# Designs tried in a protein design chat: VHH binders against q68dx3r342to642. Part 5

Target 1, 301 residues: q68dx3r342to642
Amino acid sequence: RDLCVVLLNGQHLEVKCDVESTVGAVFNAVTSFANLEELTYFGLAYMKSKEFFFLDSETRLCKIAPEGWREQPQKTSMNTFTLFLRIKFFVSHYGLLQHSLTRHQFYLQLRKDILEERLYCNEEILLQLGVLALQAEFGNYPKEQVESKPYFHVEDYIPASLIERMTALRVQVEVSEMHRLSSALWGEDAELKFLRVTQQLPEYGVLVHQVFSEKRRPEEEMALGICAKGVIVYEVKNNSRIAMLRFQWRETGKISTYQKKFTITSSVTGKKHTFVTDSAKTSKYLLDLCSAQHGFNAQMG

## First folded at step 1 (VHH)

Design a31 (framework vhh_etentamig_d1)
Fold by ESMFold2-Fast, scan of step 1:
Structure a31 (fold): chain B 301 residues (1-301), chain A 120 residues (1-120)
Amino acid sequence: as target 1 above (301 residues)
Amino acid sequence: EVQLLESGGGLVQPGGSLRLSCAASGFTFSKYAMSWVRQAPGKGPEWVSGISYSGGSTYYADSVKGRFTISRDNSKNTLYLQMNSLRAEDTAVYYCAKGFTHYRGAFDIRGQGTLVTVSS
């Protein structure tokens, strides 16, 4: 049977497996193929409703495969089984990463998350990050450039929502000017500066999942962000996330689940915050993700 | 669809020379910086050299500086790497890459490339 794994560089890797194959076996094959050595930070995830759900290494593929995968995996896109190699644990600084290939994977993930609007930041920083990516991938502003003509595509460097607000022409002009005035950083040095800038963002390394507050109207959207530092509660308005509460792990008491409910207790105030998910499975996943992120934070010191 | 086709590799004696070529299609070649990246047997990818869209600026890894020359012909959509004073440690599969990315094709070990073997 065929499985497709999407790599951070955009490649689709065909993996041969059987119905008894585990997620861990696929992870090992994919990371070996990609020459990754620092495996601690990576995981395989499936996408559901634009959200990534990381899979345990012991999970059998047949338990998560789409309907019909066993019979006709290669015939249509409806029968395609797709997983994603993604970063699950984000280090606070790239200097903790020992291999250049690992740092490059972090760059690719954050670059993609900015463009897909999974990682939010202000417009000034979005333009700065676009210029750094242009420096990393294109190099220095060309000396023979004709100012009236484009030499790159704005949609490859700036998220669509900002292009819509500023217009493509204005983005092209602003980015080109910033590129012209930028430092002589290129290649890996530009990637490392991109990482340094993104690692300072409040939303850096946050894994986001939709929830609803038990005490608010069910139709009002909320989200939980789970990361190495703790849990963030967001209110969702106009496709934007507003941080309402932040719980560092040392400030968290008991985290528990019951059916579709996920509850986090503040160790500082003693208050309990209960959220409703789409399923008991999702609530259990969020609890497990919190445990994993807390454990990762403890390991890093 | 971006397509890059490398050629010019082969077996050469230490101290010898080779010229690699990369034919580009599927994008406006004359508007993009280009790179050469190599992968030696059993090792990860190593960025070798880069060139600006016009050819006005060139960059080299310290391991090849003074021995290799990157160039381009925008009228032919072709990138070149002139390799002189070749050493055994230059033995690798050489890949052409759009932009200054260090890892074009690195995750697809079965991808395109041209093999350079430096041996007596």
Scores: ipSAE 0.006, ipTM 0.261, lowest interface PAE 10.6, mean pLDDT 82

Design a32 (framework vhh_7mjh_2)
Fold by ESMFold2-Fast, scan of step 1:
Structure a32 (fold): chain B 301 residues (1-301), chain A 121 residues (1-121)
Amino acid sequence: as target 1 above (301 residues)
Amino acid sequence: EVQLVESGGGLVQPGGSLRLSCAASGFTVSRNYMSWVRQAPGKGLEWIGRIYTGGSTSYNPSLKSLVTISRDNSKNTLYLQMNSLRAEDTATYYCARHLWTGYKPYYFDYWGQGTTVTVSS
């Protein structure tokens, strides 16, 4: 059976597997191919409604495969089964990562999340990150610039919403000028500075999922942010999130689910906060994700 | 968008020579560091060498003068010339594009599908 795994560099791996194969077996094959040694931070996820859902290593592939995958021949391209290798657990500082390749994977993930608008920050920082990515991936400003031909595409470095707000021409001019005036920070050094900048962002390492308040209008979108430090409750307005409540794990009491409802209890106030998800499966997933992140935080100290 | 397609592999007699090609599309090879990497059956990846944007080359010392990497900018194609082939050179050969980084030569963002070279009498 064919399974496609998308890597952080955009490469698509075709993985041969059986209907009995587990997520863990695929994870081992993919991370071995990618030459990763620090496996603790990574997981395999499927994408639903632009959100990533991480899979337990013991899950059978047939349980999560699209309809017909079990019976389809290996040559069939219809109803392709796609998974993503993603970072599930984020360290507070890149210096905690032992290997350059692990730091590079963190760079690729954050670079992609900024570009795909999964990680939000202000305009000034977005431009700075774009220039750092340009220096990391392209190198120094070209000495023999052809005025009629741009040397990079703005959509490869700056998120679409900022391009729309500023206009492509203004972004091109400002990024090019910032690149021209930049120091000779290149390659791995530029990636490490990109990591340093992103690791200071409030949204860094937060896995975000859409929810709705049980007590508010169904149209009012909210989100739960789940990370190593705890749970964040967001009110979503336009293309940004406003943190309404923050629960550190030590301040978090019982987390429970019932059907489409996800409930978190403050151990400080005793108050229960209930959110509605799109399905019982999603609520159960959020509970499991909280347990995993809490365990990671306990391990890291 | 980005594709690398290796060709030129096949059966070669011990002591023979072979030239592999890597046709690139979606980007310009002269603007990137490019490498050749091989994998023998049941073995790990072995880096062969790279060519830099300026045209200079660097090789795995264990392969010494046995290989030469070159490119044709007009054809957007990378080449690997191999001489004095031995049975131990039997492997699948890949071309790979380097990131614009100061990382070790084994870090790549795109790989070809590979072309198989079998050295046998």
Scores: ipSAE 0.000, ipTM 0.151, lowest interface PAE 16.4, mean pLDDT 82

Design a33 (framework vhh_gefurulimab)
Fold by ESMFold2-Fast, scan of step 1:
Structure a33 (fold): chain B 301 residues (1-301), chain A 119 residues (1-119)
Amino acid sequence: as target 1 above (301 residues)
Amino acid sequence: EVQLVESGGGLVKPGGSLRLSCAASGRTFSNYAAAWFRQAPGKEREFVSAISRGGSTTYADSVKGRFTISRDNAKNSLYLQMNSLRAEDTAVYYCAARSGYLYSTYDYWGQGTLVTVSS
């Protein structure tokens, strides 16, 4: 059987497995191929409705595979089984990472999350991060660049929504000028500064899932953010998220699920906050993710 | 489409010097960032040095001060000057280049050239 795993560098790995292979077996093959040593930060996930759902190592591939995969589907676009290697646990500072390849993977994930608008920040920081990425990937402003022809594509460095607001030409001019005036950082040093900037953002390392209020207004979409520090409740308006409430793990009482309902209790006020998900499976997943993130927060690394 | 071919490897005594060359063909090399990697017998591939399109350089701590990376865009060539060689530097050395600005990933690789540091 063939399985496609998408790496953070954009590479698509064709992984060969059998009907009884586990997620853990694929994870080991992929991380070995990528030469990763610090495996505890990583996981394999599938994507559903633009959200990533991490899989347990013990899960058998046949339980999550597309219809027909068990019967050895041919290499066709209609029945491709695709998983993603992603960072599941985010350290507060890159200095906690021991290996340069691990730091590089964090850089690639945060770059991708910025471009895909999974990680939000203000316009000034978005432009700064774009310039740092140019320094990391391109180096110093090209000495021979004397006319206005671009040496990069703005959509590779700046999220689409900002390009739409500013116009592509204005973004290109401002990013090019910032790059020209930038410090002599390149390669790993520029990547580490990118990590330092992103690690200070309130939305850093937050895994986001759509939920609805129990009080149900169809016009009021919500999201839950789950991270090493705790849980964040968001209101969703015009494809942007506004943090309404933040629960640190020490301020979190009981978290429970019942059918499609996910409930978190404040240990400070005793108040219960109940959210509705698309399925009982999703509610149980969110509970398990909360437990995993809380456990990670208690560990060194 | 860039094809990379390394040359200059060989047997050298500890404390000696070697200069590795990498010739690029297929497309103009000046549009690429380039790097040297190495793989010792029974070890994983490791980063050695990189050079940006603009000429900015970076080095692994193990080679800093001993190795110098350089490029000649007019000759479509990348070089690695290796001084004060140690037995630990014994490895197959690979030239690598990347064509895009999407990710810090090397898309093109040479076949490698063997460097042996031995008495």
Scores: ipSAE 0.000, ipTM 0.186, lowest interface PAE 14.4, mean pLDDT 82

Design a34 (framework vhh_8k46_1)
Fold by ESMFold2-Fast, scan of step 1:
Structure a34 (fold): chain B 301 residues (1-301), chain A 120 residues (1-120)
Amino acid sequence: as target 1 above (301 residues)
Amino acid sequence: AVQLQASGGGFVQPGGSLRLSCAASGFTFSTYAMGWFRQAPGKEREFVSAISWSGGRTYYADSVKGRFTISRDNSKNTVYLQMNSLRAEDTATYYCAATLKYGIDSYDYWGQGTQVTVSS
């Protein structure tokens, strides 16, 4: 049976497996192929409604596979089973990572999260990050540049929403000028500077999932951000997230689920905050993700 | 006729401060990026700082980051360079320049310089 795993560099790996194969077996095959040694930070996830859901290593593939996968070993466009190799646990500083390839994977993930608008920051920082990515991936500003002709595509370095706000031409001019005026950094050094900048962002390492308030109208969209530091409650307006509440793990009491409901209790105020998810499975997933992130924080502290 | 008039240079001791101004005329200032360059005797001209057309983005050479601040006033067609914690190595003639395009060597208009001398 065929399974496709998407790597952070954009490569699609076809993995051969059987009906009894586990997520863990696929994870081991994929990380071995990618020559990753620091496996603690990585997981396999499926994507649903533009959100990533990490899978436990003990899960059998047949339980999460699309309809017909068990019975039909031949891959077709309608029967594609796709998973993603993603970073699940984010370190506070890249200096905690022992291997260059692990640091490179963090760069690729954060680069992609910025571009796909999963990680938000202000316009100035977005342009700075775009220039650093251009330096890392393209190298030095071309000395024989024709000023009216682009040497890169802005949509590969700057999020679509910023391009729409500024216009493509203005982005191209600003990014090109910043690249021209930047120091000549080697590719790896540019990646490390990109990591340093992103690791200082409030939104760094936050895994975000859509929820709804139990007490607000169902059409009022919210999100929960779960990370090594704790839980963040977001209000979602015009595809932008605004942090309303932040719970550090030390400030977090009991987290519980019941059917589609996810409840977090403040240990400081005693207040309970209840959110509604799309399914009981999603609520249980968020509880498990919170436990995993809290455990990771304890391990790194 | 396009004119860029740099002023505010002078003699200061190390650790001192100066504010340079560049008054622009003869073009639509608010649509141009502005830059400051300097040239010491016997050396090539080097980039110091730049500011985007709107003033929303600024750029600095590593040698001046944290010490110099570039700003502009589009209503007065003027760009400024605030120079703090001046060093002997900052001694140079400072030039302002304007560009619609990118490229360090691609500035469309250049002004006459203003001399800055940092010595004890």
Scores: ipSAE 0.000, ipTM 0.130, lowest interface PAE 18.0, mean pLDDT 83

Design a35 (framework vhh_gocatamig_d2)
Fold by ESMFold2-Fast, scan of step 1:
Parts: C-alpha cells; sequence; structure tokens
Structure a35 (fold): chain B 301 residues (1-301), chain A 118 residues (1-118)
C-alpha cells in the first residue's frame, strides 16, 4: 500500500506500508527521513475543507484511507491518500527546542502558515517577516541584482491578500528596499528572529476549526482555536477572525460532545457554550484535541 | 569521517532504466540512514528516496512505482534502481548519509549526472 506524505519544505514523499499499518508506523518512517529527533511536537494530519485533522498513532491507515485503497493500492486509483507532517504542539519560545532541525521545522511551518493565512498579523509585521525570510534564505541583499531576473518571487514571501492590496510591484520594491537596509543576520539567526517575532503573535500556535453557534444565524461563521493555553472562540467576517471569548485551561470546566455538538463549560461563570460541527466525528476530534493540548500544557509547566 | 562515492550515472533514452550505486567508507557503523537526493538546473535539491539500516523506505511521489531503493549492509552500499525514466528525471543525483547522533544528512557524495534524452 502507498500513501503520500507532504513535508513542511513542500516535498512529497511516497511511503510504502501494509494494510494493517498504523499512523504511528508512517510517522516514525517519515520523521526518521526528515531527520527529526524531537518528535513530541509533530503529528500526521489529513486535510479536509482547508483544515488539518491530526491522527492518533494507533489509528490503522485502512480506517482513514480513501475508497479502494485497501483493495487496489496502485497509482491508478482516482483518490490519492495524502497526509501532512505538521507541528501539533507549539512551544512558547524557541529556546525550549534542543535541536537546530526542530527550530528549522518550526520556521518552515510558521512561514507557511503566514503565507496561507492560517496565522494572522498586521501589514507591518508581514513585511518584516518577509524580509527576515529573505535574509534567512538568501543572506544579505545581492550586490549584483539584475532587474530582468528578480532574485525572489513576492508570492513566496508575502500573503496573497497583502499583494492584492499593495500590488505586486509595490511589494517587490518595499521588500527589496527593506532587505537592502537589513542587518547582517545569516541563515539560522534570521530564522530565530522570525520565530521570536511570530511567537509573540496572539494567534501563534492556535489550531483553528470552523464551527457554528447553536443560537446564531447560519450565515454567521465561527471558529474555535485550540492551543496550549486553552480555547479561543472566533467570529469570522470578511475573511478575518475576531476573538470573542478566551478560555484558559484553568478557567475551563467540563468539555463534552454529543452527536454534532461540542460544549465547553466555564468554571468561572458556570455557563455552557455549545457549538455545532459538520459531524459527530469532528466534534469528538475537537474534544480529543483539547485533551491533547491541555496535556501538553501540563507537561511544559 | 564518512566518504560516499556514487557511480552508475549516464545518458539514457526516455522509458529506459539505470541503476545508481553508492559505496560508503570510513566510520560506516555510525550510519543510520542513506538517501538519494537530486538537483536539476535551476531547481532546489530534493529527496528522491531513503532507506534505514533496518530496511524501511520512503519515496518522492513523482518517482513512485518507477524507482526502488535498496541497501546491502555487508557491502556498505545503497542502490537506486530507476525504471521508466522521463526527461524530468534529468538531474545530478547525490548520495547522502545520516548518523545516529545527527539530525542532518552529514555526509554527501560528489554527485553523478543522469541525463534522460533522445
Amino acid sequence: as target 1 above (301 residues)
Amino acid sequence: EVQLVESGGGLVQPGGSLTLSCAASGSIFSINALAWYRQAPGKKRELVAGITRGGSTVYMDSVKGRFTISRDNAKNSVYLQMNSLRAEDTAVYYCAAKLYSSGWYDYWGQGTLVTVSS
């Protein structure tokens, strides 16, 4: 049996396995070849409706595989079985990471999350992060830059929404000028500064999933953010997320699910907040993710 | 402290086959994994296939079903059998070794050129 695992550097790996193979077996193979030693922070996830869903190591691949995978694992199948290696647990500061490769993976994930607009921040910080990424990947501004062959593509460093607002030409000029005036940071040092900047952002390390309020209109989109610190309730409007409520784990009472409903109880007010998901499976996943994040928080301090 | 020497590169027509070999010498008992990377002109270096001492393998999606990696621990060698070659497979192929104590591929061969052309 074959499946594809997408790495944080964008590379696609084909992993061979048995029908009885577990997610954990694939995780171990992939992380070994990605040269990762600090495995605690990572997981394998599948993507559904632009959201990542992390898989338990004990899950058998055949239970989550697309139709026909068990019977015909050959490349002729219409559905590809694709998983993603992603960071599931985010440390508060990169100094807690022991190995340079682990720090590099955090850089790649945050870099990608900024570009794909899973991690939000203001325009000034987006430009700063783009310059830091250029510094990390190219070093100092090239002395012999040629206009007919630009040294970078803006879409690889700046989110599409900002490029649309500023125009590609203005972004190219602004970022190039900032890079030219930048300090002599090199490679890993530039990546560490990128990590320091992103780790101060309010949405750093928050895993976001679409939900609906039991009591609100269907046209009003909501999201739940689940992270090491707790749960965040977002209102989604005009492709922006606005934090409405924050529940630290110490302020969180019982979290429960029933069918498509996910309920979180405030230990401070005693109030129950109920959200509707697309399926009972999604509701149970959110409960499991909350348990995992709470456990990670307890281990880190 | 580890040396890697590649061989087997050359010119082959589309649809043809080629076998690359990599021989490791030096502190070979510290090697945990061996891999084949490739780099085409104007592109970044990418992982093609990898194998651990225990025989676990991983492949890049675009070579699935066409390439097979294997290891001979007695000869301290790794092989890449390439079938159904395409013009897109044209690149310099590098052998790389990872130590048990390292997070990186620490040792690299000098590379061997594979050209797929009519």
Scores: ipSAE 0.000, ipTM 0.285, lowest interface PAE 14.7, mean pLDDT 82

Design a36 (framework vhh_7b2m_4)
Fold by ESMFold2-Fast, scan of step 1:
Structure a36 (fold): chain B 301 residues (1-301), chain A 118 residues (1-118)
Amino acid sequence: as target 1 above (301 residues)
Amino acid sequence: EVQLVESGGGLVQAGGSLRLSCAASGFTFSIYDVGWYRQAPGKQRVVVASITSGGRTKYSNSVKGRFTISRDNAKNTVYLQMNSLKPEDTAVYYCAVELGYSYGFDYWGQGTQVTVSS
């Protein structure tokens, strides 16, 4: 049976497996193919409604596969089974990463998260990150530039929302000028600067999932951010996230779930904060993700 | 090393004024939003005022019209000008900045005591 794993470089890897294969067996095959040695930070996830859900290594593929995958191959109704190799645990400093390939994977993930608007930051930093990515991927500003014509596509370096606010022409001009004035760093050195900048962002390493107020109002959309340091509660407003509450693990009491509800208790105030998810499965997943992130934080000091 | 150091607190009579300063070091101050918070004995720490990297300000209802927050990026300093002080303004005042994971989610100064006598 076949399974597709999407790598951070955009490559689609076909993995051969059987009905008894586990997520862990696929993870080992994929990371071996990609020559990754520092496996602690990575996981396999499936995507649902543009959100990533990480899978436990002991999970059997047949339990999460699309209908019909387990059965004999059918010419007319075979569904594609797709997973993603992603970073699940984010280190505070890239110097903790021992191998250049691991640092490169962090660069690819953060670069992609910026462009797909999973990692937010202010306009000045977004432009700086775009220039660093140009240095890493394109090299130095071209000397034979005539007028201000594009030598790159802005949508490959700057998120769509910023392009809409500034206009494509203004983004192109400002990024090109910044690139022209930038340092001679390129390749790996530019990637490391990109990592250093992103690791200083408040949103760095935060895994975000949509939730709703306990009230029955879809327009009051919220999100939970789960990371090594704790949990962040966001209000979602005009396609942007505004942090409303932050719970460091030491300030977090009991986290519990009941059906579609996820409840976090402040150990400081004793107050309970309840959120509604799309399913009981999602609520339990958020609880498990909190436990995993808290454990990672304890392990890394 | 990231540091925020508050100064300018003291004892003042009701109706008086104080100017608090917060000196920042160890990070690129100009690109971060900064806030002033206060905590009275036995109470929770609450936000007083904030200023964005671009200079836009926001105030709590209890201090609006009396306090003014400002920043000097050349000196890596944020200020809180406190006018028409009241006894209920008595608290330890803290400045804070949210830095990324490398520095921790919130970085706080050690605080400066403000006491307003009646």
Scores: ipSAE 0.000, ipTM 0.141, lowest interface PAE 16.1, mean pLDDT 82

Design a37 (framework vhh_etentamig_d1)
Fold by ESMFold2-Fast, scan of step 1:
Parts: structure tokens; sequence; C-alpha cells
Structure a37 (fold): chain B 301 residues (1-301), chain A 121 residues (1-121)
């Protein structure tokens, strides 16, 4: 049976497995193949409705496989079993990472999250990050470059929503000009600057999941952001999310679930906030993710 | 693992032609834009040409425009660079690179040595 694992560099790794294989066995094979040494930050996830759900190492693949995968060892579009190697725990500063390959993986994840609009920031910072990525990947502005002719594709460096708002031509011109005027950062130095910029963003390291208010579903979509620092409650309108509440772990009282409901209590105000998910499994996942992120925060000090 | 293997380089006289190939493996080739980058002796890397994942858009550095043609065959996971009217200043090691997500997968492959093009009489 075939399983496809998508790596942060975009590589699709075909993994041979059987019905008894565990997520942990696949994770070990994939990280060994990628020569990763600092494994605690990484996990394997499946994607559902543009959201990543991390899997426990003890989970058997047959429990999460697409319908029919266990019964038929054939790969089709309907029966494709795809997992993603992703960063689950985000350090506050890249200097806490000991190996250059780990720092590079953080760069690739944040680069991808910016481009796929999982990590939001203002237009100025998006353009700056695009230029830093261009500098990291191509080096200095080509001296013989004609300003009217593109030497890169804007969609590889700037998120689609900004390209739509500014137009591709304007983005091309502004990014090219910024690249021409940028400092002579090379490769790894440009990646570290990219990490430094992204690690200062309020949305850095936040894992976002769709939820609904128990009284406004399906009209009012909300989201929960879960990260090393705590939980963020978002209101979602017109594909934009606005932070309504932020709870640090020390300000978080009881977190509980019941069926499709997820409840978080503020230890500061005593107020209970209840959200509805698509399933009891999702509610339990959010509770478990909160516990994992809180534990990670405690370990980092 | 991502692997990019360049070939087709050699010694050619000024005005001559060469066709470079890059065999790609370990990723969904058709989903990614690809480029050719060259590095002349004692100089830094210079971007030469780029092509979109489906092959519908191509881009060239001014120094090679009208002389070089980039193309791809997604059924064979292969990138090509047709180089015509070669000049002494085209002498360099030519590398292929993935464009989307700007990953340095090429730098972490540890096997891609590029293909040397020498234009000289």
Amino acid sequence: as target 1 above (301 residues)
Amino acid sequence: EVQLLESGGGLVQPGGSLRLSCAASGFTFSSYGMSWVRQAPGKGPEWVSGISGRGGSTYYADSVKGRFTISRDNSKNTLYLQMNSLRAEDTAVYYCAKLIYGSKSYYFDYRGQGTLVTVSS
C-alpha cells in the first residue's frame, strides 16, 4: 500500500506501508529520510477543509486512511492517502534551534504559510518577506536585468489575495525594485532575517481551526487559534479573521469538551466561551492540541 | 528525496548550439515552476530563465533573450534549455532549480553538480 507524505520543500515522498503501520513508524521513516535531528517540533498531519490535523504516533494508518485504502492496494484520486510533514511546535526565536537544517525547515513552513494565507500580516511586511525569500533563493538582484521583464513569478513569493488587490504587474515592479535596493544578504542570512520578521508577528505559530458560536451556526463562522502562548478567538468575515479575545495559558482556566462542544473558561473573568465544531472527534482534538501546546510552552520556559 | 540531474553540457565554439536537460524526481514536477541558473568561474549565480508548471509562461534574462529557449516535458519530468548563438560569456556551470516555495531543496540534495558549458575555440 502506498502513502504519500508531502515534505516542506514540496517533495512528495512515496512510503510503502501495510495495514498495521502506525503514524509513528511513517514519521520515523520520513524524518530519517529528510535527515532531521530535532524531531520534537515536527508532526505528521492530514488536511481537511484546508486545515491540518496532527496525528498521534500510536495511531494506526488504517484508522485514518481514505475509504477503500485498506481493502484495495491501488492509488487513485479517490483513494489517495496523503499526509504532510509540518511544524507542530513553534519556538519564539530561531536561535533556540540547534541545527541549520531545522532552521531551514522553519523557513520553508513559514514561507509556505505566508503564501497559502495561513499566516497573515500587512501588505508592507508581505512585500518585505517576498523580497527576503527572493534574496534567499536567487541571491542578489541580477545586474543585467531589464526592469520591464520578470525574472521570477510573483505567485511564488506573494499571496494570491495581495496580487489580486495590487495587480500582478504592480507587485512585479515593486518587488523587483525592493530586491534591487535590498542589502546584500546571502542564502541562510536572508532566511534567518525572514524567520526573525515572521517570529515577531501576532499570528506566528498559531494553528487555526474553524468553529461556530453555539447560537449563530451556520451564519457566523469563528475560528480558534491554538499556539505555544495560548488560545485566540477569531471572528471570521469575508475570508478575513479578526482577533476578538486572546488567552495566555496562565489566563486560561478549565478547557472541556462535550459532544461537538468545546468550552474554554477565562481564569481572569470567570466567563465561559463555548464553541461548536463539526464533530466530537474535532472537539477532542482541539482539547488535546491545547494540552500539547501548553505542555510545549512549559518545557520552553 | 528531491533530485535534479543536469546534463548536455560540453565544449562548443562561439555561434554554436547546445541543449541542456534536467531530470527531476522526488516531487510532483508539473506542480512547480522551474528555472535555469548559471555560475561562471569566479562569479556569483545568475538567473537565466524560468518556466511555469504547465509551461504556459516563460521568462528570460536580458543577456540570453532571443538566443535561449526554456521548455519542459511533464510526462518525462524533464526540463530543457535550448541554447543558440552561444558566446564566450555564456561559459558557466548550469543548474536547474525549483521555483515554487523557493526551497533550497537543490542545496540539500548534495548530488547535483550542474553541467559545464564552455564556449571557446
Scores: ipSAE 0.000, ipTM 0.155, lowest interface PAE 15.5, mean pLDDT 80

Design a38 (framework vhh_7mjh_2)
Fold by ESMFold2-Fast, scan of step 1:
Structure a38 (fold): chain B 301 residues (1-301), chain A 121 residues (1-121)
Amino acid sequence: as target 1 above (301 residues)
Amino acid sequence: EVQLVESGGGLVQPGGSLRLSCAASGFTFSHYYMSWVRQAPGKGLEWIGRIYRSGSTSYNPSLKSLVTISRDNSKNTLYLQMNSLRAEDTATYYCARVYDILTGYSKFDYWGQGTTVTVSS
């Protein structure tokens, strides 16, 4: 049986497994292939409705596989079973990462999250991050640059929404000019600067999931952000997230679920905040994710 | 197992053109970035460029006007088209599979044997 694991560098790794294989066995094979040593930050996830859901190492693949995967291992036209190697736990500073390959993986994910609009920040910072990625991948501004000839594709460095607002030509001009005027950071130094900039963002390391208000009409889409520091409550409007409330773990009391409901209680005020998810499975996942993030935070500090 | 086999090298006169091919086997070719890298006699490795599964390319800016990388996923084949060849383009050209991206060129886990291009009159 075949399983496809998507790596942060864009590579699709074909993994041979059987119906008895666990997520942990696949994770070990994939991280060994990728030559990763600092494994505590990484996990395997599946994607549903543009959101990543991390899997426990003890989960058997047959529990999460697409229809027919178990019964038709030799059928070539069966849908691909796809998982993603992603960073689940984010350190507050890249200096806590001991290996350059681990830092590089953090760079790749944050860069991808910027481009896919999972990590939001203002226009000025988006342009700065694009320039840093150009420095990391191309080095210094080309000395022999032809005025009318682009040396990069804007869509590889700047999110689509910003390109639409500014126009591709204006983005290309501004990024090229910033690249020309930037300091001579090269390679890993440019990646470390990228990490330093992203680590200061309010959205850094936040795993976001859609939820809804408990009101009778659930037209107000919301999101919960779960990270090492705690939980963030977002209001979603026009594909943008606005932070409404922030709960540090020390300020977070009981977290509970009941059916499709997820409830977080403030330890400071005693107030309960209830959100509705798409399923009881999703509510339980959010509770488990909160426990995992809280445990990571306690372990690191 | 994973095999990358380059072909198309040889003796070319200055100003000439040449197309190199790389036949890939033993892995799902369409899932990988692929790169070309060259090494002139007595010199270090020089990255030429990379190509994604979709055909999207990134080139060494010093070589961009002189080379074109393409691929045919249905044939598991990678190509390097070189034009206006100069004496300094004399090198062994390697096909490489990309496992990671760093600083304008990729980290490679598998390499071909190389094919030699000599530009001389």
Scores: ipSAE 0.000, ipTM 0.201, lowest interface PAE 16.8, mean pLDDT 82

Design a39 (framework vhh_gefurulimab)
Fold by ESMFold2-Fast, scan of step 1:
Formats: C-alpha cells, structure tokens, sequence
Structure a39 (fold): chain B 301 residues (1-301), chain A 121 residues (1-121)
C-alpha cells in the first residue's frame, strides 16, 4: 500500500507498507532512509487544520488512515495517506547533539518553521536568518553578481508576511547587501549559527495547538504551547500570539481531561485553567504530549 | 553561480562499464543531496540514483545492483559507477542538485548539460 512521508528537507518519500503495518515500522524505514542515528528527538505526525499530531509507534496505520485506504490501495497521490517526519523534542543547545546529520535535521525544521510562520521572531532576526541560510546554501556572495539581477528567490528565505510588509524588491536588496557584507561562515558553520540564533527565541521548541477558553467569549482564539520547559498560554489575534501565562513543570499541579476539556492546575496558586478543544481525542493528545515533554525534560536535566 | 558539469560518457558494448563524474561549483556541495537522471531519445527524463549529504543511497529498480552512486565532498564531485551495461541504458545522463538541504527531494534546482552514454554492439 502507498503511504507518503514528507521529510524535513521537503522530500515526499513513497513508503510501501501492509494494512497491518505500524507507525513504528514506517518510522524505522524513513529514518533509515534519511540515515538518522539519534532517533529520540524525532516522530511521525499527521496534519489536521495546519497542526501536527504525533503518533505512537504501536499504532496500526489502518486505524489512522483515510477512509477507504484499506480497500483502494491503488488510489492516486491526491488521495494518499500522508505523514510527516518532524522533531518532537528540542534540545536547548545543538552541542548536545552527537551527529552532524541530526544537527542538520534541526536546521531544516527550524528553517521551515520560520518560513511557514510556525516560529515567530522580529524582522531584524528574520533577515539575519535569511542571510545565514544563503551563506549555508550558496557560500560567499557570488563574485559575478549583477546588483539588479537576483541569484535567489526571496520567498525561499524570508516569510511571506515580511515580504508583504517590506515589498519583494526591498527584501531582495537588503538581504543581498547583508550577504555581500557578511563575514565568512561556510556550510555547516552557517547552519550552526542559524541554530544558535533560533535556540534563543522564546518560541523555540514550542508545539502549538489551538484551544478556546471556557471563561472567555467563544470568538476569542487561544493557543497552548507545549515544550520541554512547560506549557504556555497564548492569546491569538491577527496571526500574532501573545504569551499570557507560563507554567514550568515544577509549577504545574494536576493536568486532567474530560471530554473536550483540558485542565491545568497551578501548583503555586491552586488555580485551575480550563480550555476547550475540538474533540475528546485532541484533549487526550494534549495530555499525552504534556507527559512526553515533561519526561523528556526530566531525562535531559 | 551554481554549476554542474558532467563527464565520462562514451560508447561501450553490452556488459561493459563506465564511470560518470559530476563537478560541482558555486555552492556548498556537502550540504545537498545529489542525483543522476537520464533521458533516452524521445522519452522523458527519468530518475537513476540519489545520494544524501549523509551518504544514504537510493536507486531506480532498473539499475539496482548494477550502478553505484558515490560522492567526494572534499573534491565537490559526484560519481556514478555503471556496471553490466545494457542497450536500454543508452541515454544522456544528467547531474542534479537537490533544491533542499539533506536527503534527496523533488523538484531539483540545477541541472548540468549532460553526458551521452551509448551501449551498442
């Protein structure tokens, strides 16, 4: 049967599997193909409403496959079952990663998350990251470059929202000029600098999911950010998010779910914060993700 | 400016061997997956083999066991060792740079001008 796995480099890998195949079997095949050795940080996820949901290794593919996948295995790629290889657990510093290929995968994920606006930062840092990516991909500024002709496409390096605000021409000029004036970092060194910059960002390693507050108006969008350090509560407005509350694991009491409700209790204040999700499945997933992230933090600290 | 220059093509008899080379310049070769494609007269370009930056390899079913892809990052070079050549291997062989970092992907950003391989008795 046909299964598509999207890799961090954007490649769509066609994986042949059985109806009885597990997520773990696919994960092993995909990570073997990608030559990954440090598997602890990675997982397979499906996408729903532009959000990633990580799957347990023991889950059978037929339980999560689109309707009809078992009966019609020769359907076109348009109706293909699609999974994503993503980083689930983020280290605080790239020096904790033993293999250069693992560091490269972290670079690819953060590069993509910046471009797809899953990881937010200010304009100055976005331009700096774009220049570092150009340095990694092209090396030094091209010697025979004509100032009026582009040697790269701005949309491959800078998020669409910033291009809209600055104009494509201005972005092209400023990024090209910054690249021309940059001191030499080359290849992997440029990627490591990119990692160092992104690892200082407030939203680095935060897995974000949309929720609604039980106590707020139904029209007010919120999000929960779940990471190695704890849980962050965001207010979402006009494609920006503002951190309202932060719970470190040591400051977190009981986390519980009931139907569509997800409740986190502050161990400091005793106050309960209840959020509404789209389904009981989503609420249980958030609880499981919190447990996994807390466990990862305890293992690394 | 990105350049890929293929060489090593020629005329060979069935069962023979050839080694193709691709010289890369204008980018950090070691960070990209690279691939060999071929195009026979009157046919579309088809995938032959790919190698990731980490050294993992993939082959088309038609060449598996006969062809070996390799890279030398210090020399910015990609190679294709072709053994047990058949008449149906006759094509122009193209070197390609992956658009994205790491593992091979589609589409490919840059293509060389190609090198002709003719397998005939």
Amino acid sequence: as target 1 above (301 residues)
Amino acid sequence: EVQLVESGGGLVKPGGSLRLSCAASGFTFSLYAAAWFRQAPGKEREFVSAITWGGSTTYADSVKGRFTISRDNAKNSLYLQMNSLRAEDTAVYYCAKDRYYGSGSFPYDYWGQGTLVTVSS
Scores: ipSAE 0.000, ipTM 0.160, lowest interface PAE 14.9, mean pLDDT 82

